# VH-VL binders against RNA-free ribonuclease P, part 3

Target 1, 238 residues: RNA-free ribonuclease P, of Hyperthermus butylicus (a2bn08)
Amino acid sequence: MAEARLQRLLRVYVLDTSALTDTRLRSLLGSGSLDEAVRRFAELIASVRIAYGVEVYMPPTVYEEARRFLLSNGVTVQSFEALAAWITIKPPTRHEIRIPASIVRDYVEEVRARLARGLRVAEEHVRRAFEAGGLYAAETASREARREKLGAIIRGLRERYREATRHGMLDSVEDLDAVLLALEVRGVLVSNDEGVRRFAEALGVISIDPPKFISVLQGLLRHSKTGGVAREEAHSTS

## First folded at step 1 (VH-VL)

Design d09 (framework fv_denrakibart)
Fold by ESMFold2-Fast, scan of step 1:
Structure d09 (fold): chain C 238 residues (1-238), chain A 120 residues (1-120), chain B 113 residues (1-113)
Amino acid sequence: as target 1 above (238 residues)
Amino acid sequence: EVQLVQSGAEVKKPGESLKISCKGSGYSFTSYWIGWVRQMPGKGLEWMGIIDPSDSYTRYSPSFQGQVTISADKSISTAYLQWSSLKASDTAMYYCARHSDYEGWYFDLWGQGTLVTVSS
Amino acid sequence: DIVMTQSPDSLAVSLGERATINCKSSQSVLYSSNNKDYLAWYQQKPGQPPKLLIYWASTRESGVPDRFSGSGSGTDFTLTISSLQAEDVAVYYCQQYYSDPYTFGQGTKVEIK
């Protein structure tokens, strides 16, 4: 009985944006282009839904974000909509979902720590810019060289600030919606984002990365080709 | 229970390497910085440095820069203090302590201490 | 570096009497933007790690008895134990966290007369 319940749980998945933007997908799906990878992903999801009743969800916020990214990176509207046709687009019922106060408290503490690290990064780069200023005095350095040095310091600040404040943290509405939807449908979250996965785990939501998700689905289809139990499962779920 | 648990006492000879640990439990380990404080026998407290476990960023006291290495493994909620080559003058009690709030301010939670004895 | 100096090095006080410990910083630890003094006090009993008593110069840590109080601002700070109990026998340390490196006073040993 426990095995049957676990099997049912493993048939419901919720995707965040990273499930569709992971560069490893091209290799895992044997694709030469992102557009081809999206088409193969659509075929894979369709096949497991038909054979095993696997349900795949994503919130509208993730749908819009994934659409913008994929279309900007060479995926056709037709290929994306072919994938979306096999995914249930549904928002989480935010006003009804309850989160333990302990998780909110821990999140607030992490936000505070991240903001302070960002300030430290800013202070370090202010010191670096001040020290570098002496090397690019107006009389000895060209205007071009001075602008390029300033630009390099600013780029370094932006990258380290992003790392300090965003890496490993839940910081977008899209990511939150994916976690909340996974809670609501009692599904497995598919994400390669450390912060999203940690937040999901704190709520009791199982998470896997996109390569593992594809591996699981391909494994289901390989076993279906042997017949027997796979045929019975297809009958019971359809 | 919110606590910091340190590794056991060590007896070493000069020139040997050593790595001691400090494990946090009962709180979000990556939300607080961990500091290390030395107390030589019969003497006061000396701040050695701090680490942010979320990104392994470290700051050292000038007196300890180059003498020790502070590191952390956030996957097991553990911070470390390490020497490549111990000296007799390293004989001391070493405390890890959680810095209250995000900026590495005052210490609101302390480990029980690890006694390190370095003698021939 | 900011040097923290405590006085006295040791004092003996009768049970129920007031104990006063002073701490002086070589530079101001008052931050003008938030009007806070970056100064903490710790208690260390024999064989135990230090325990936080006071932070922000005058705020008592949760669970610390109200007989402990901190006062002062800028460079001159005081820890007061209004009515000394037997369990208060310890070494007390002040610490500044205004500037890196963070520094402690040399400690004041409180004993019973």
Scores: ipSAE 0.007, ipTM 0.416, lowest interface PAE 13.0, mean pLDDT 84

Design d10 (framework fv_denrakibart)
Fold by ESMFold2-Fast, scan of step 1:
Structure d10 (fold): chain C 238 residues (1-238), chain A 124 residues (1-124), chain B 113 residues (1-113)
Amino acid sequence: as target 1 above (238 residues)
Amino acid sequence: EVQLVQSGAEVKKPGESLKISCKGSGYSFTNYWIGWVRQMPGKGLEWMGIIYPDDSDTRYSPSFQGQVTISADKSISTAYLQWSSLKASDTAMYYCARTYSSGWEDYYYYMDVWGQGTLVTVSS
Amino acid sequence: DIVMTQSPDSLAVSLGERATINCKSSQSVLYSSNNKNYLAWYQQKPGQPPKLLIYWASTRESGVPDRFSGSGSGTDFTLTISSLQAEDVAVYYCQQYYTTPPTFGQGTKVEIK
């Protein structure tokens, strides 16, 4: 895709959950708290929508997930609803969206590869637990020390299993809905999730991360700030 | 060779409709904005508006909003500028120009390839 | 709209001498986030369409002779032709693309003295 076309598609955006749950959101919007950041984000989206007709969408599944996360992390209902007021909540028309069979085939192959890797990770940790258990069962090691060792092995299994099976993979309905909606409205997907972005790109959907999204909107506001007065004056004199 | 070729000169009477064309070649037509610029006789350049041919997203200068219609047919790599009812004040040279767009902060910038121009004369 | 004002309106320069054209914007066209000036220069010869000479205030378009140079930042810009040639007789326009609509200066006519 030409770089000129990528910039053109910056009139329509679709947010996945990571666009609203990025831990850098406070810093990106120059805010001390997440609640303040959400309010500034609402103002930013409102401003570009009014000045440039920028459309921002999210699926209902993303709305619910983002709401749950933000409210659990100190964002007020008022602040979240103020943000949501400037976002078009719309589900993708799933039954009418067509995906090339090649994408489905590749996805199935990737899932199988990930499951096989997960099994290998599980087998390795079973071996470690067996070896550790055999060693500690015959020793004078405390029951507490034995539990600690087993706990460490289980934590290692969980982390490596997650890395093997989920990292870099499209693994939620919320993420899929965001990609499908972006495809449907021919918009740019805003996500910092590698798996979501990779799946979107395979479908021809352009994606950007939340820092770049905020940068683009702030850039538009700079032009709006300068052009707003000039446009109003030109309209009055023309 | 990247080029924009415009339709020939037009002589019209006030109240008549007109549609002039701008055909792109030598590049991916659907991937670049096409802008329209007016130059009144003996005067400078005025930006009228712009279109992205892939989806016909069109933006107008406030001075030209409602005065003209910009459109494109991507199947034949052609952009159009149209008047429903011409006025004597529409007498001018009209240029189409490919507008460069890059980066993430803005949508379109400077015009790197220009058509040869279409002279439109409107007189009674 | 950002108003672009050029000076002088017309300029007569002898062959081989330096020509200097000034362009002033009613407000800054420097974007602080990328440190770029959203300013271009075009050349229009009699009976021809405009031709891009300079973009981003100082970047010369491919195929444009080295005698053409752009300078300046913010609100004050200059196009310099270091050694005027006969083929440089034209009207020169500055253009801002910092805001929509993009706007042009009124033009500076360069003639041989």
Scores: ipSAE 0.000, ipTM 0.401, lowest interface PAE 20.5, mean pLDDT 82

Design d11 (framework fv_denrakibart)
Fold by ESMFold2-Fast, scan of step 1:
Structure d11 (fold): chain C 238 residues (1-238), chain A 124 residues (1-124), chain B 113 residues (1-113)
Amino acid sequence: as target 1 above (238 residues)
Amino acid sequence: EVQLVQSGAEVKKPGESLKISCKGSGYSFTGYWIGWVRQMPGKGLEWMGIIYPGDSDTRYSPSFQGQVTISADKSISTAYLQWSSLKASDTAMYYCARLYDYVWGSYDSAFDIWGQGTLVTVSS
Amino acid sequence: DIVMTQSPDSLAVSLGERATINCKSSQSVFYSSNNKNYLAWYQQKPGQPPKLLIYWASTRESGVPDRFSGSGSGTDFTLTISSLQAEDVAVYYCQQYYDSPLTFGQGTKVEIK
C-alpha cells in the first residue's frame, strides 16, 4: 500500500546528464545501439506522461551537455529531439533558490580535501615522469618511445586527477542546475553521479539512479489500468 | 544547420601577410575545438594546430609552431589562421574542422564537420 | 610522433566487390582506461573536403552507409567497404587522435576496375 501510494505521488522527475549517458541504458532498454536506446527511452517517457501525467524535466545546461555527448556517440539529431520533445526543458530560478549555509560550509570543506588529493596525484605523476624520463634518457630509447611513455603518464594524471577531484563531488553547473530544478519542482532527481546525489540528499531531494528510474516507469506501465487495457487490446489484435 | 564556412581563395606574393577565416554556425562554437589541416597540391592531409575558442587554448603541430598563428573570436564564432610572411611553400588548400572535447575521461575526438577549404596560392 | 602507414597506396576494385584498406600506427592508440581506440577514417572525393566515416576505430558516423565498417585495435586497423559503389571512388585516410601531434596516414586511392 505504502509503495503504491508513493508511486502515485512521485510524478515529477529531473534528469541530469548521467541519466542519458549511463552505459547500462542499452541493456535496460533492450536495444542494439545507443541511438535505438534513446528512441526507446523517448517512447517510455511519452507513455508514462500520457498514461499517468508523469513529468520529466531537464535544465537547458543539461540538455546542451547531453546533446553534445549523445550526438558524438552515434545518436542522430532526430532520435535526440524525439526524446527531448517529451522532456520539459526549464532553467531553475537560481536567484530565488536558497541553500542553507551549513551545506555550503560542508561543500567548501570537501572541496579543500579533494584539492589536496588532486595535488598529491599531480606530485605522484611528476615523480613518475621524472623517473621514466631518466630511464628513457638512455641513447637507445627512441623519441617515439619517450613520447608514448610521457603521453601515458599524462593520460594517467588526467584520469586520476579527475577521479580525486570530481568523483563524489558536485563540480559542474549542469549538475547544480539539475539539483536546483529538482528542488524547485519538488521532483525526484535521476542521476548516476554520487556527488550530485549526495548534494541533492543534503537539500532533502530524493534521488534515484537511471536503472531504477527506468524500472519504476516500466513498472507503472505494466501495472496500470490504462496500460493494462491498451496491452490487452494490442494482444487481442495481434 | 551545423556548418563551418571558410573565407575565399587567396593569391599572394612571397613576403605578404595573410589571415584566413573559418566561421561556425548552427552549434555552440565555444563547445568545440577548431583544427586547421593543410593539403598541399596532390598530397595528403597535415594537421597544423587546434584552438578551443572558449578560452583560446591553442596547440600546434611541431612542424607548424612559429610558422603560423591560430586565433579565434568567440563573439562572432570565427577562427583564424594567419601568416606574417608567406612563402611559396605555403601554397595549399587549408581546411578548418571541428573536434569535440568529451567530458567523460576522453579528451580528444575525430573531426566531424569540415569547412569547404580555402585555396592559398603564393607565387612571384 | 605517431606515424600512420596505410596499405595499399592505391586499390582498383570492381563494382560490388569488397575493398579492404589497412592502417598501422607506430605506437598503440588504444587507451585502456576508457577501452577506446583513438582512430578515425575519412573519405575525400576530388575537389571536396574530407568526410568523417568512422571514429573510435569501429563506430560509423551518422549518415554513413552500412557498407563501410572499421575494425582493429592497438596498432592494426582496417576499413572495409563490403560492396563498392561508384560514389565510393575517393582517397581514404586513417587518423590517430591518441597523442599530439594529430597524424594522418598517407592515403589510399580507391578506383573502379
Scores: ipSAE 0.000, ipTM 0.403, lowest interface PAE 17.2, mean pLDDT 83

Design d12 (framework fv_denrakibart)
Fold by ESMFold2-Fast, scan of step 1:
Order: structure tokens, then sequence, then C-alpha cells
Structure d12 (fold): chain C 238 residues (1-238), chain A 122 residues (1-122), chain B 113 residues (1-113)
């Protein structure tokens, strides 16, 4: 039984936003531009879907976030829609999905720890701003120079607060939807976000990073024996 | 594996300049604070300062502000401690150490370099 | 600056016996928001860099033997070695990370009687 589930999972994939925004996508697909990389990615997914019945999903929330990012970074609407045409856009059935209380407890403990770290970062930067303001009041520095110093402190606060509270954390609806959809369709999650992958694995969802995903798909097309599972076998629950 | 590798021992005369290094490997160098700690012969540990290589934010101990310069080159994952003019009182073992957590810099040191012995005598 | 004071400066204990080191901070290092003490303990053997033993006053670092334990809260902290082994001969330092500048205690030298 576990073998049948594993074969099913290895044929079905769910993409989170990082699968489409990974900076390695351009180089991994041998492309000079992000737009060209997206088109080649579309061709790759189309080829494995047609030839091997590989299914690729993403939630609407991920679709919208990826579209916004890619279009802002030089990808044309036509190239993005060509990619999306070979991906099944489907929301997870959130109200029917249940998760163990132990996972929720661990998540709450992590949120509490992150909030404490963020508060410490904020307090430190308040102290720095106060001290800098005091020094500048005694000096002949211009108001413009003082405002620039304050701006630098605020930028430092934002960066460290983000790092302290968000790094390695499942903290977006898009990421949650990708994990929940992967659980629902019994598929493999494609993500380079460590926090997202840890949450998925706690739920029993297998995850791989985007370079590994692309490598697997390219391997399927390069070697007739690579992948080794016919569509009929992949569907078999034996 | 996480490693901090420091430059070799130095023997200098008062008034000379010196720059020692601490190279990080096996982790994201720009995501952790690197602290510098002095230990004078037969004495305890003194925190000198700390740098966040990702944005070159530097915090000095008041006792060391103006006496040393802390810097980092993220392209080669290396932090530096520099003196413009050494004094005999700078004779000590100097350690670099990684602060444990990504963004805060208010934590403990989980990995330490082997130390750089600096001897300043005439 | 938060001043860290250790006692005693040196301690001689027989093999297998309990060693107790005290550390006092001039200000509380307990952060009320998360109810954690920003206090760490290090071990330094001759010719070696310090090694982290305990953080958050009582949490043992991975790989540190069970005989090492930390306790205390606020301003008064204790490092206990329940059954001293020969390899435990070292200088031990407490460190606060509640505020900058980061400060260390003066150290406690542990020797075999």
Amino acid sequence: as target 1 above (238 residues)
Amino acid sequence: EVQLVQSGAEVKKPGESLKISCKGSGYSFTSYWIGWVRQMPGKGLEWMGIIYPGDSDIRYSPSFQGQVTISADKSISTAYLQWSSLKASDTAMYYCARDEIYGSGEYYFDYWGQGTLVTVSS
Amino acid sequence: DIVMTQSPDSLAVSLGERATINCKSSQSVLYSYNNKNYLAWYQQKPGQPPKLLIYWASTRESGVPDRFSGSGSGTDFTLTISSLQAEDVAVYYCQQYYSTPITFGQGTKVEIK
C-alpha cells in the first residue's frame, strides 16, 4: 500500500510560488531571460504531461502571486498563460481538510518564539534611534542628515524584523494553500522554502526543490527507462 | 559543517597596523552576526563588537569604540578586525564567534574560531 | 552595562562529586514578554576556544552531557556539574545577552582535588 501511494505521489506535483520565482530557473533551463525560461518550463511540463501523464497543480492564490511576480520581472502575459495552460489551477477544499492538533501546537509555539524575537529587534532599533538623535542634537549636522540616519535605522529594523519573524516560517495563505492542495491530491510539493517544506513533511507530504523537479522532468524525456512508471501503473492502487 | 577559521598568530611592535580575519563556511554567512571577543593572557572574555555581514551593521562595546574597526567582505565570507596603531595593551587572544539566530544579534555564540594570538611588544 | 559576577573564582572538587558555580547579574536578564532568561554558560579548556554548554539559563546545547545543568532566574544563576569527571577541568563563564554590550562573568576555574 505504501508503494502504490509513493508511485501516485511521484506522478503528481503541486507548485508553490517559489517553484516559479526561483532565481535558478533561468540558468537551470539554459535561458538568457526569465521570459524565455518560463516558455521553456511550459514546454517541459507540456511534454511530460502528454507523454507520461504527469499532473501539475497549483492553487489560485499561488497562480495570482506568481503571475504578479513574473509580469513585474519581464515575463509577458502570453508566456505566463502558456505555462498556466498545462497546470491545473484548483483551490484546496479547506473546510474539509483536518490536521493533527500536535502540528497546530508546534506552529503556535514557533509563532510565539518569532514574536518575541521581533519585539527584541524593535526595542534595539528604538534604542539606536534615540542615541543617534541625541548625538545629532549636540552636533552641527543638518536636519537632512539626521533624517537620512533615521531612515537607515528604520530600513535596518525592517530587514532584521523580517529575518527574525519570517525566515523559515509558514506565514502566507499562498504557501498554506499549496501544502493543503498537495495533501488533498496526494502529490509532491515543489518548493524551495524550508519552512513550507517542513510543514508539508509534518503532514506526510513529500517535498522537493525546483531544481530537483526540473531535473526529474528532463530525465523523463531524455531516457525511455527514466521514470519507469506507466500511466496505468501510476493509477494502480494495487 | 559550520566552521570559523581565523588567520595565524601575529607579532607586532607598538604603532604598527594590523588586520586579522575570520572566514565562515558551511552556512549562510550573511544571515548570522559575527562577534569579536578578546582574552588577555590569563584573563577572562571581553566582548569587543559584532557585525551583521548582510548589511554591515556594526555594534561596538563602548570600551572598544574607536580603538578597532570591524568589517566584513561577504563575497569571500570573511569578517575582519583591524587596528590602525597597536599598543602593548592589545596583546591578547582574539576570537571570532557566530551568533546563533538569523536576525537579532542578542543571542549566544554557538560556533567559535580557533583564535588569533596577537603579541605587541617592543 | 550589565555586570556579571561569578563565585567562587576557583573551585577544587573530587572526582564524582558535585560542583556548583554561581553567577549574578547587576540587572535582571529575564525578558517578561517571553519569560526567558538571556543567560548562557561556556566551558574553556586550556589552549581552546570557549564551548557553549547552556543557553536560556537551563537549555543544554546538543552534545553536552546530562551532568551539566543550569538553573536560576532574573539575577541569580547556577551551573551545576552533578558528578565531576577529569575532562571537566576548565574555566567556566556565564554570559548575558539581554542587552549590549554583551558581558561575561570573570570566570570560575574548576580543578580536581
Scores: ipSAE 0.006, ipTM 0.472, lowest interface PAE 11.4, mean pLDDT 84

Design e04 (framework fv_emapalumab)
Fold by ESMFold2-Fast, scan of step 1:
Formats: sequence, C-alpha cells, structure tokens
Structure e04 (fold): chain C 238 residues (1-238), chain A 122 residues (1-122), chain B 111 residues (1-111)
Amino acid sequence: as target 1 above (238 residues)
Amino acid sequence: EVQLLESGGGLVQPGGSLRLSCAASGFTFSTYAMSWVRQAPGKGLEWVSAISGSGYSTYYADSVKGRFTISRDNSKNTLYLQMNSLRAEDTAVYYCAKEGDYYGSGSYLDYWGQGTLVTVSS
Amino acid sequence: NFMLTQPHSVSESPGKTVTISCTRSSGSIASYYVQWYQQRPGSSPTTVIYEDNQRPSGVPDRFSGSIDSSSNSASLTISGLKTEDEADYYCQSYDSSNPWVFGGGTKLTVL
C-alpha cells in the first residue's frame, strides 16, 4: 500500500526554469557538454514515461525561458525540441485556481520586509558615495576617473539591492505558473529556488530540487532491474 | 582598516562535523557579500560558498552542496561555515574573504583572512 | 559553467617582463570583470588587479591587466620583475550564476 502511494507521488512532475537551466545538469547526467546533457535528459524522461507513465509538465513561460537559456549556451534547437517532445507544455488555468488569503498576507509581509532591507542598502550606499567624494577629491585628479568610481558604487548598489529585495522571492510569472500548474495537476514541483519552493510548500505542493529529480528518475529505472515489480511482471507475462 | 579573522579549524574524522567562524571588523559588515574559499595542500584556490550582505541569498559549489551551510550574524559581524559529512577531499586551508569595496566592481575579493586549516583524517 | 585556463608555470629573469594569460572557455571574457590575485609562499592571497586593469593602493605600476576579446582571454603583465614577485597568480571572473570562478593558478619563478 505504501509502495502504491509512493508510485503515485512519483508519477507527475512540473518543471520550473531552474530545472532546465541548472548549471549542474551536465555533471548530474554524466555528460561532457550541455547539449549532450539535454539529449540524455530527454532519453531519461522518455524512458520513465514509456516504462512507468511518468508525466512531466511545464508552463509555456518556463518553456520560453529554458529555450532561450539553453540555445544561448550551446544547445541545438534539435536537442531542445527532442527534450520538449516528452514534456507536456500547458499554462495553469489561472481563473479557476484559488489561493488562501493567509498565503497572500504572508507574501505581502515579506515584500514589506524586503523593501525595508532595500532602503537600508540604499542608505548605506549614499553614505559611501558621500565619503568617497570627500576622499577622492584629494586622491583622484581625473574627472573621468571620479565618474567611473561613482558608476561602480551605483552598480554595487544595484547588485546589493537586487539581493536584498528580489533573490529568493517569488517575483516572476514563470515561477508562479510552475507552482500553479503543479497545484492543478497534483504534481511535484522541480525547482532549486528557495522562494518558489517555500511558496509551493505553503500551498501543499511537494517540491524537490533538480538533482533530486534526476536521482528519483534514475532510481526508478534502476529499481526495475534489482528485482521486485520487474521480476513479478516478467513472471505474469510468461 | 579591514580585518578578517578565521577560527574553528582542526583535525576531524571522516563523516564528522566542524564549524568555522570569521570575525570581521573595519567595514559595514551587513552591506557586503562574504565568501569561503579553500586551498588544499599544494593546490589552487577553490571557491566554496558565498552569502549576500543580508544573509538571504546563499551560493554553494557543487562539491559541498547539501553538506555545508553558510550563515552570518550581522549583529556580531561574524560569518560561519557549518561543515557536515566531512571527507578527506575537504582537507584544506579555509579563507574568509570579503566582496570588493563599493569603490570597485563589487565582485572581486578585496580582503582575505589568514586562513584556518581543516584536516579530515582518521 | 565556465573555466579559466592559465599556464601552470612561467619563469623570467629579474628586470624582464612576464605575461600570464587567462582564457575563458564559455561566454565573453569582456562581458565580466577579471581580477588577479597574488599569493606569495606561506601567505594569504592579495588583490593585484581588479576590474580588468585597476590597481589597488600599494600595488606598484609594474603590474597591469588587459583584455583580448579576439582570444577570449585576460592577461596580467609584470614588468621590471623583482624576486619579491615570485608567487602564485590566480585570475578570477564570474557570471550571473557563479560569483567567483578561479583559474588554476600560475607559478611565477624569478630566476
């Protein structure tokens, strides 16, 4: 019984962008190139779909982001489309999906906390720019050099601000679509993004990271060769 | 002047755990990303983990993901690295390093600590 | 993921000029800043070049950095070599997913 429930839990997956853009994909699939990794991933998904009826979904927004990333990183159109052929691409039915108000309230509180952190980052960079201006009036002779240093401070502000306000937060329609689709199809979300996974878990959606996802699929195929169901099926068909 | 001081290194058996600390002074700690970079005896530099100024974002090298946890306490100006399930290949000098000053790119490591030796051996 | 490739070792006589290369395997070398670190025997690393070609306070003007987009590489050039320049040198760059990627390092011997 427990094993039947585990089989049902392992049958439906929804991929967010990180599942296909994870820089570890080449190593996880034992490949020398990203293009080869994508082809091996396609073979893995095809094998579990054919043998066990495992369904893999992604929303169109994730498909477009993953395609753009992979094609920009040496993956051929043919390799990507071979992978996509085994994935069901559909948007979540947004107008029919309901989210508890408690989750929305928690999200609003997190937004406020991050905006407060972002303001502190901004204040610190204002202080640093003021201090640098005083110091570099004596040190820097060139107006161009001073302008370049100001530009570097502004770039640093933008990077720290993004870290404070956006990183680890559910802040993209791609990530939201993946969570909503997982909820709709009663599937497991595959994501390595902390904010996306926290949001999914709050909705009761089980999530795993891309390395665990690949491990589960490979384990499912290996399990058939170590005995159990595979041997019993062979005896039944003889 | 910026100062970074590591502690917590030592001898540990394979499968054991160890926690490294880095005490920072001379800058506004909470506004800078911090990294741990290691160097195995006679080998090159290998980045291990990084944490954003707020502590919200963490990054790990594939070789340590799931075993190491980076954290920081901005009220104490201290960076930590919790190392679990240690292996012989984790033997290295571990350096605490600060992200570059706001006067620069913000992506280089402008100050490094003296390092602390971690030896994983039975 | 990308790699930065450096020669394992270089050697030159005192007073001469040496150049250490750092080649990026994927993505444009010019799209992301390159830094250079010096590690003298028994010491912690220190920055000798940041943002491709900038020198920190206290670093002699004998040290310079450059980028060559055509070979997808960065170079550290040290002129007027002194025995105190004998050290391991590491290049470092990044991308959106990998904040610090180090080259394998180059051992500079001053003969």
Scores: ipSAE 0.000, ipTM 0.375, lowest interface PAE 16.1, mean pLDDT 81

Design e06 (framework fv_emapalumab)
Fold by ESMFold2-Fast, scan of step 1:
Structure e06 (fold): chain C 238 residues (1-238), chain A 123 residues (1-123), chain B 111 residues (1-111)
Amino acid sequence: as target 1 above (238 residues)
Amino acid sequence: EVQLLESGGGLVQPGGSLRLSCAASGFTFSSYGMSWVRQAPGKGLEWVSAISYSGDSTYYADSVKGRFTISRDNSKNTLYLQMNSLRAEDTAVYYCARDSGYDWDYYYGMDVWGQGTLVTVSS
Amino acid sequence: NFMLTQPHSVSESPGKTVTISCTRSSGSIDSNYVQWYQQRPGSSPTTVIYEDNERPSGVPDRFSGSIDSSSNSASLTISGLKTEDEADYYCQSYDSSNLWVFGGGTKLTVL
């Protein structure tokens, strides 16, 4: 039981969108372009699937989002489809998956806290706008200066509101689908999104970031190519 | 001038009853939620009870639930606290306070406090 | 339910700055606004900070409030400390069930 679960966890991975849109992808795969990086990623996944039976999944929602991003950033259709060919595209069986009430309760508490923070951010910026408006009117500032000051306050509000309400929180269908699929296939989630990873971990899903994922896959191939038979035999005979 | 003035405190034996009053002036009493907060001698502040602006919703601390009843008369600008089955641990200065928020979803705290009225529960 | 924990006492010299913390035991300090009340010996409480960091009319700008989400705490800071600042200080917050929660209070001594 426990042994079978551990063996499966080492061979099954689920990618969220961040695994394919990570700005470090070019350097992680030693390439000069994103298109080349995607092709090298495809080769890496293909190699570990053939050599070790490693399964890589992604939900259709993640596939569509990743495709849109990569194609708009210089990746060819050919390169993307070469990558997708080695990944199993499968939706989670949402109506069959059950989530403990304790997880839902914690999520509701977090949402409430974030909404309260967002309200405070909004109120602070309303006060700043009121004070700035009065000061600029009194000092006969130009219309251009007043417009720029208001714009700066609005930008500050939007930025602080996003920090307060969305940073580190599960807030997309794509992210939820990746977590649910990982739970269903009993695999490891690959994501660099802190909120997605925390939600996955609360459900008992192991998560790693894209650099760690690439490192693990490269390590598997290195072990195979260097003939790690002696290491495996020494380890097994304990 | 916004003011809250408590009355009705005094000495009472355990098991007895007292009714506290808080007279409000200088603001539209019917637009604000109100609270009672107490302070035992040498101790900190403890919230006791709260009432909505209309009087339709009332809330109580666990320590007084079932024994105390908060009410208000908006036509007289007066808040009440009926205290029954009094215990020695109810000995405290009782403050009337105005809630700072107009909306239940946005209640934040108290912005106006009365002078307090002493309740002593002793044989 | 949650508790708000304050230090029992703090002490500082006139002219210096003092900070009083208020830590929430469960749920986020960010969930609801934090108020601060000042109570001088023999007097009623008075509000010195409301809605985390706002000052009522008549409260000196030496008084300020702040929230630190990482430590789940609110803080009251008093700069340019004066002898008349000597008092008990209480933090207070409110949850969605309209349960007013007060901190245990901090006795500020100005030496």
Scores: ipSAE 0.000, ipTM 0.382, lowest interface PAE 18.8, mean pLDDT 82

